# VHH binders against a5wdp0, part 6

Target 1, 213 residues: a5wdp0
Amino acid sequence: MNKHNKSADALSLYLVTDSALCADKGLIETVLAAIDGGVTLVQLRDKHASDEALYTTACELKEAIAGRVPLVINDKVQIAHKAKLDGAHIGQGDLSVKQARNILGHDAWLGLSINTLAQLQQTHHHHLDLLDYVGLGPVFATATKQDHAEPIGLEGLSTLSKASVLPTVAIGGINHANARQVYQTGCHGIAVVSAICAADDPKQAAELLIAQR

## First folded at step 29 (VHH)

Design cc2
Fold by OpenDDE, look of step 29:
Structure cc2 (fold): chain B 213 residues (1-213), chain A 122 residues (1-122)
Amino acid sequence: as target 1 above (213 residues)
Amino acid sequence: EVKLVESGGGLVQPGGSLRLSCAASGFTFREYKMAWYRQTPGKQRDLVAEIWKGGYTKYGDSVKGRFTISRDNTKNTVYLQMNSLKPEDTAVYYCTAIDWDEWEGKTYGDYWGQGTQVTVSS
């Protein structure tokens, strides 16, 4: 059973890990410092790690966090189940929401990335009872020399946040420079990666972000 | 060495169909967003279709309803099914692999094929 309250406030400061960025200080050390600073939810993500390595890291991180905040994993729902994590976050086109929920059980956290209003509407019609929150984004994106997917921007985020009946966390390019504006859209939380993982002081970095709420 | 090799292009009549393939090697295919772009001489390269690592798809406005992008991670291949082809679809079609991070909103790099010519003409 999930011991955490599935509230919107739990999404306030959402840390997504990056092993490479955390390598200097250590992943576990960085996460714990960030939690001390105000992180309210942690997502384990490592696109370079094997499933075996990711499982090991998940178990170690879970133990270290010791139930202070929910720990979810990106995409790897089976690892979440095996390691008895608090949940998982999945993207569009990954495992179906139903499949993910069946694997995780009814108590686990399950988040879904949303990129468009149409996706949000579809989610409301088909998966409202299966999800705990939605990630909205990318809000910001670096300029590319090609016509890549456009970010939703602050206006798009505001529109989606207002339309959502589920708790919302903003995703994509969020940092200390834009966090306040993101919070002002009505989104319940912000997800950050390098803003904390690459900070010289992860605790302070987290404090500065959550203070913008 | 990263390699993207397009195939399936050629000459087709208006209303016809083609299926492009892009075989990838030298990188972890399943972790990359794949896309098709097209370009005509003297014009900018335009997005035709994208497919995220999870399978989400996006299309250029001019090809919606006619083209379908798909991927097979077991074969490290991305496909573009092109139906109801028009003369305006004539271009060199390029396959690209994009290292996209949705949480950072950042592209860390991309790789490109050499392109394959598609000509739609009666």
Scores: ipSAE 0.640, ipTM 0.935, lowest interface PAE 0.5, mean pLDDT 93
Fold by OpenDDE, fold request of step 30:
Structure cc2 (fold): chain B 213 residues (1-213), chain A 122 residues (1-122)
Amino acid sequence: as target 1 above (213 residues)
Amino acid sequence: EVKLVESGGGLVQPGGSLRLSCAASGFTFREYKMAWYRQTPGKQRDLVAEIWKGGYTKYGDSVKGRFTISRDNTKNTVYLQMNSLKPEDTAVYYCTAIDWDEWEGKTYGDYWGQGTQVTVSS
């Protein structure tokens, strides 16, 4: 049984790890400091690690967090299951929501990235009982090419947040400069990466973010 | 060394079909968004189709319903099935790999193939 309450408040300050950014201080040290600062949920993410390495890291991080906040993993549902993490977050087109839920079990956290209103509507129709929250975004994005999908912006976030039946966390380019505006949209939480992982003081960074709520 | 190699281009009649392939190497293919672009001389390179690491797809308006992008992560290959080809589809088609981070809303880089010529003519 998952010991954490799957409430919207648990999404208030959502930390997504980055191993490279956390390398100087250490991943575990950074995460713990961030939790001390007010992080309410941690997502383990490492794009470059092997599954074996990621599993090891997951176990170590889980032990270190010691149940203070939920620990989920990005995409790697099987690792979440094997390492007995609190859950996983998956993107569009990844493992189906149904398959992910079957692997994780009924008590685990399962989040899904949502990029459009159409996706949200489809999610409500097909997967409402299978998901615990949705990530909405990207809210902010660096335009690299003219033809890339535009970020949803604050207005889009507001629209999706209001439309969502599930708890919501904002995803994409969120930091100390824009967190307050994101919170003001009605979105339940913000997901951050570099704002905490690259901070000289992850605890203070987290404190400053959650204070904007 | 990062390498993207397109193949499958050629000359076809209107209404015909082609299947492009892009073989990738030198990077973690499964972590990248893959896309096909096309360009004619003197014009801007336009998005034809993209496929996210999870398999989500997007298409340019002019090719919707006719083209299908897919990927095989076991082969590090992205494909573009082009059906019902039209003369206006004539272009050099480029494969690209995009390092996209949805949580940061940032592209950290991209790689491009050399391109393959597709000519649709009666």
Scores: ipSAE 0.702, ipTM 0.946, lowest interface PAE 0.5, mean pLDDT 94
Fold by ESMFold2, last read:
Structure cc2 (fold): chain B 213 residues (1-213), chain A 122 residues (1-122)
Amino acid sequence: as target 1 above (213 residues)
Amino acid sequence: EVKLVESGGGLVQPGGSLRLSCAASGFTFREYKMAWYRQTPGKQRDLVAEIWKGGYTKYGDSVKGRFTISRDNTKNTVYLQMNSLKPEDTAVYYCTAIDWDEWEGKTYGDYWGQGTQVTVSS
């Protein structure tokens, strides 16, 4: 595990939390076990929590992690700032990259979701100095016909990974059955949710995932 | 529990305009991707426009530059401003709400209104 320098190694096994999946074991217990098993970065995400509840959780999780790995938040850049988290991740249609960096300051992690080569090229042209990594995906997805957000697949991931000058984390539908194939595309890491959050043993789940690297 | 109610459809001449509205209830509106789809008899539903929770928008090729999607999170309402209407825009227009999770690569649900008819004819 690297220290909190902004190395691509921090992306190796990127845990994204899900409050419902963690409810039975507890969020903090799940995250700490996952870190013990090899998680290298944690993203706090709770789509349905109020900002007040999310801030409280961010503070508690920050103290529990105690600097062992970076802690970032999904979307809520102001909460990252107020709770003094290590950074944030934003998507297309969220705050602009410039606005997010202004709020977070120079040293914090900032990542951006990328779905297409055009978005990656735009990012390289306009935002390169403002970002620490990009999330590439969704690699796999289940969707209705009416959802036009097509998965990029392993070939799309490989193409984007090779084109990116920023460190890359693969996102979307990654689990124990496909993690090795995902790592083999050359991305710097994988992001998972249910593969760890829903596991009976989050530590072992993390161990088995990172071993596929 | 979940309810999407479209309004604003009707008959309009070619070159005219309509504004569609979709009032939403029964879910946390601001957290959902919203979209308009349309369907003519015998064809699949086509994406017209979508708007993400952060305001990012996408449009189908045939409507780009003529239609504008917007949302008002204080009124739980999504809009479609339709300008320069053509006969090929004739369809039933559906409002949709999509609970998309990019990190898991999963749609947890999609909800559909009953649709509103738009007819562009002289």
Scores: ipSAE 0.594, ipTM 0.878, lowest interface PAE 1.1, mean pLDDT 89
Fold by ESMFold2, fold request of step 30:
Structure cc2 (fold): chain B 213 residues (1-213), chain A 122 residues (1-122)
Amino acid sequence: as target 1 above (213 residues)
Amino acid sequence: EVKLVESGGGLVQPGGSLRLSCAASGFTFREYKMAWYRQTPGKQRDLVAEIWKGGYTKYGDSVKGRFTISRDNTKNTVYLQMNSLKPEDTAVYYCTAIDWDEWEGKTYGDYWGQGTQVTVSS
């Protein structure tokens, strides 16, 4: 297992994968190019893959990254354990922070999504020593769809970032047009999907994003 | 191909309880945000409750503390337990499935059931 220093700097440019968006260029090619461009952490996510397919992909991606940056998985903590990934990111839900930490061990990355101040305060009171970072969002969301996960906006992000005692990564709707404003709220990093995964040149896309820090 | 089938509506006395179910097919249920909306004639649809992929729940102000949304990913079913029902809860209740991506801040598609009538009266 490739042990990384769990510094907040690893959150600077946080790539979340989307296998469909990467299909034309290839997932591994996209991720490696993005790392060359300045991605500091990769999260494997595939919303529709079976657990078996996701495990296979996790192992292949881990080997390709070869320890250059941390590799975490979205939601599937058992897969992170079995594939010996660097950690996982979990949302509000059934698997508790304690359960995830028990599966992953002390040294692995563990992050938690936070949408409200109440969730942040609960995290501070109960789970502070079990987490390495929090994801704050969604910062932006489309207003023209049946989308009831109200965005927290830049103001909400700034409020949560200032209140958090854990390192923060901003989540939701972040791209080249808004990344600078997001960084300016004081979060430690930004998470992106299509801004890199759908780019013609993932290396350049990553370079342009990290330059906004 | 995608289908959402609500059941469990009906007539109930004030203070009573009902449990709505919504059976889903034709999509990867566990990856979707599920919700219940309701509509009274002449008014717009209101969010009643939603439950996210990870189990996070959110409620409309008028039902908070009385209604509970839950899901069973093995049965591809979402539920709404409605307690302490009031005449104001009378409406058509719709099940929805939302392909929500928190990392992109996007909804990729919405699906709606046909609705089930809930009537709270003496």
Scores: ipSAE 0.614, ipTM 0.879, lowest interface PAE 1.1, mean pLDDT 89
Fold by OpenDDE, last read:
Structure cc2 (fold): chain B 213 residues (1-213), chain A 122 residues (1-122)
Amino acid sequence: as target 1 above (213 residues)
Amino acid sequence: EVKLVESGGGLVQPGGSLRLSCAASGFTFREYKMAWYRQTPGKQRDLVAEIWKGGYTKYGDSVKGRFTISRDNTKNTVYLQMNSLKPEDTAVYYCTAIDWDEWEGKTYGDYWGQGTQVTVSS
């Protein structure tokens, strides 16, 4: 049973883990420090781990967090279910939202990445009752070839945030230099990775981010 | 070692069909965005189709409704079903794997295959 309130405030400071960046200090230690600093939601993400390893990590992390904040997992909805995590976050895909919801159950957190207004509109039309929040982005992105995903920028974020009927968290390239501007768009929260995971002091890093809200 | 190997190209008559395959190895396939590009001599490489790790697809305007991109993560393979082929579809088709991190807004790398020739001619 999920004990957390699925409010917009829960998205205020959204930590996405990175095992490589957390390797020197330890994943669990980094996450706990970040929570002490003001992180309000944690997403376990490991691009390179096996499902078995990820499951083990999920269980350990869940135990360590001890219900202080929601713990979700990126993409791996079956692991979320098996490890009894608070939920999952998924990307764009056909029938993915319905499938994820069926696996996770009614009470679990389910987030969806949104990249365009059209996607948001489609989501509102087809999946509104199945989602708890949406990730909007990428807000910022490095210069890539024209055929790659373009960042929505602060203006795009503002537009999508205003259009969303679901709680929103900004995704993509967010750090201490731009967090304030992101919060000012009306987006409910920010998702960060390296800004905390790679910080010498994850607690302080989190404190400095949430202070910009 | 990262490797992308395209296959399925060849000569086909207008209105015909081809199915391209791209077998990937050396990286965590399921975590990558996959795409097909095409290029003719002297011209720029153009996006044909893209499929995200979640299954979302995007198509070039000229191939919408005719081409379908799909992926099988169990086989580390991306496919391009090409129907109703036109002479204008003649090109070398390239498979690419894109290491995109949406949370950081960063591409860490693009990997490309050697390409496969598709020729549509009467």
Scores: ipSAE 0.697, ipTM 0.945, lowest interface PAE 0.5, mean pLDDT 93

Design cc2
Fold by OpenDDE, last read:
Structure cc2 (fold): chain B 213 residues (1-213), chain A 122 residues (1-122)
Amino acid sequence: as target 1 above (213 residues)
Amino acid sequence: EVKLVESGGGLVQPGGSLRLSCAASGFTFREYKMAWYRQTPGKQRDLVAEIWKGGYTKYGDSVKGRFTISRDNTKNTVYLQMNSLKPEDTAVYYCTAIDWDEWEGKTYGDYWGQGTQVTVSS
């Protein structure tokens, strides 16, 4: 049974880990410092780790966090189940929301990335009772190729946040320079990566972010 | 080293079908967005189809309903099934791998194949 309240406040400062950025200080040390600074939810993400390594890291991180905040994993729903994490976050086209929920059980956190209003509407129609929150974004994005999806921007975020019946966390390019504006849209929380993971002082970095709420 | 190798191109008649394959190596395939682009001489490269790491797909307007992009992570391969081909589909088709991070809102890099020629002609 999940001991955490699945409230919007739990999304206030959402830390997404990056193994490379956290390498110098250590992943666990960085996460714990960030929690001390005000992080309210942690998502384990590692693009380069094997499933076995990710499982090991998940278990170690879970133990270190010791229930202070929810711990979810990006995409790897089976690892979340096996390691008894608090939940998982999945993207569009990933394992179906239904399948993910079946694997995790009814008590686990399940988040879904939303990129468009159409996706949000579809989610409301088909998966409302299966999800605990939605990630909205990318809010900010570096222009790369002309054919890539444009970021939703602050205006888009405001629109989606207001339309959402689920708790919302903003995703994409969020940092100390834009966190205040993101919070002002009505979105319940912000997800950050390098803003904390690459900070010289992860605790202070987290404090400065949550203070903008 | 990173390598993308396209195959399956060739000459077909209008209304015919082709299936392109792109074999990838040298990077963590499952973590990348894969896409097909096409280009004709003197024109810009246009998106044909893309498939996200989770399997979400997008298509160029001109190929919707006719082309299907798919991926097999166990084989590190992305495919493009092209049905109901038209002369206008004639181009060099390129496979690309895109390192997109949705949480940072950044592309950290991309890789490209050498391309495969598709010619639709009666």
Scores: ipSAE 0.695, ipTM 0.946, lowest interface PAE 0.5, mean pLDDT 93
Fold by ESMFold2, fold request of step 30:
Order: C-alpha cells, then sequence, then structure tokens
Structure cc2 (fold): chain B 213 residues (1-213), chain A 122 residues (1-122)
C-alpha cells in the first residue's frame, strides 16, 4: 500500500539542499534551476536551522516547487507532516520507521539510510511494507580527522544494491567525477549536495550529472 | 557555546569497571556523531569508540569487546562503559562531537571536552 504512485525513477537524481552552499544564488533559485536541469527529487536539509526556520523554509520551497518533483525533509518527520511535504528520509537510530510512517500517512515517501548488509536484512524483515526506498552509503567519504567515517565504496554499494528489494539511492561523496561509476553499480539513483548546491550553474550541473545515468 | 563535560573517571584496579559520561550542550546533539578518544602523555589521541547519529558503533581494536558506547538523545549525553580494565587503558579520556555529513561524505569539524583521567593500577 505504501508504494502507490511512487516510482523508483524519482530517485534518478536526488538533490539534498545545503543552505550555506546555496546562499549566494539563493536556496529556492538553486533548487528550481536544478529541477529544470533534471533533478527528480529534492530533500530539504539544514542541520543547524531551528525547527521554526526549517518549517518556514519547507513551506516556501514546497510552494516554489509546485509539485514538479517530490519534496522530502531530512529527519524532521513532524515538519514534513505539518508542512504537508511529500515525505521524509530518516536514519537508523532516529524516529522508528513505524513511528515515522504513522505520522506521515500511507501515501508519503519514506526512506531509510542503510550502511551494512545486516541493516538491510533487518529492514527487509521488519520494515519492508513501511518504506519506499533505502539510501545506501556513504559510498565515498573524506574527513578532517583520520577514519571518522568508513565508506562502503563502489563494491559495497553494488553488493547492497543487488541485495535490496527496495529501490536504492546512493549517498555520500557523489559528484561529477564519480557519478557514472556510481550509476554503473545498478542503484536506481544518486544523491548529491555540493555538486549542485555549490555549482556556478545548478541547471547545467544537474544536466551533466543526469547525463551520466 | 558548545560544551562537552566528561565525568566518571578515577582510580580503579585492574579488572575493574568504570562508566564515563559526557554531558553536551550548545548544539543539536542528535545531529552529531559522538566519540571517545584517549591520550597518554606524549602520544597522539587514539579512537576508543564512536557512535553515529543512527546508532552505528565503531571501536578501537584494543577495547573491542570490553567497552560499550551508548547515547541518550533525550539527555544530550554519551556514555562509555569500560569493563575488564587493564593498566594500558590508563589515559585521559576525551568526549568529542563530530559534525558528520553523511550526504556529502565529509566531516566538517569537531568539538572536544577537557577530558577525564582514568587510572588503572594496583
Amino acid sequence: as target 1 above (213 residues)
Amino acid sequence: EVKLVESGGGLVQPGGSLRLSCAASGFTFREYKMAWYRQTPGKQRDLVAEIWKGGYTKYGDSVKGRFTISRDNTKNTVYLQMNSLKPEDTAVYYCTAIDWDEWEGKTYGDYWGQGTQVTVSS
């Protein structure tokens, strides 16, 4: 039931926002240009904004997107509900998948981050009918301190993608230099942040990324 | 202002246990990766344990199976349960908060507490 009218193709080019990276051009202008360039889904994310500021931004962005692509929010499931966004994406230890689905309703998008095969197996056994997709990663990672994050790499991504019953979006460190290799692993889409948000021309950046699919 | 305040250190005999706590304030705790590092004089800090936003944990080789990291997002607190302590565990233990961005695959920076001394000796 939770998969009515929700296609894996919406994951093809998944934009995650970063308000600081968008500051010069503006968040809304960046997102709209990126959609014109081929972005298929937008996730609102601002790690440091208050809930009140994030809600206001969610409402403004929803109005600007005007239903052209799904708009989801990172982690803040209650804000997605209050602003009537298209859904949310959550991590393993945040709100439980059942709680998130209860808040969002049956029609909304709900995605879950997966880092390991064990997490994927648990998701298949316990949450399969509650989720629309999984995010697999981080595929690539860098740190200012040694070894704060261990990437799964292209091989890990390929393994998880082939094992997944749910649609997959690859996350973590994806940009113009590596997007084709990521698509070649068989995931349904890629998630990017700075590759579009920091680009001089977000429309062109999106075009060049989706062309690698 | 970000604050990380460690507590629970002290003197303990080999084979004993201690539980460290780190109370955090001044940032959105649930959004951060939390970790414990330790340092002996004249050496670099070593990762002891980390716990990600989503609950994934990672341990240094020398403590795996003996130490357990956990977090309570309602109390903005991270814990380190240390069992079967050895003299080599003697160090200053630091709580850290790490600005990890899973979507970009980057660590943007970190915050450190002042440390709490753990001493394991007869």
Scores: ipSAE 0.593, ipTM 0.880, lowest interface PAE 1.1, mean pLDDT 89

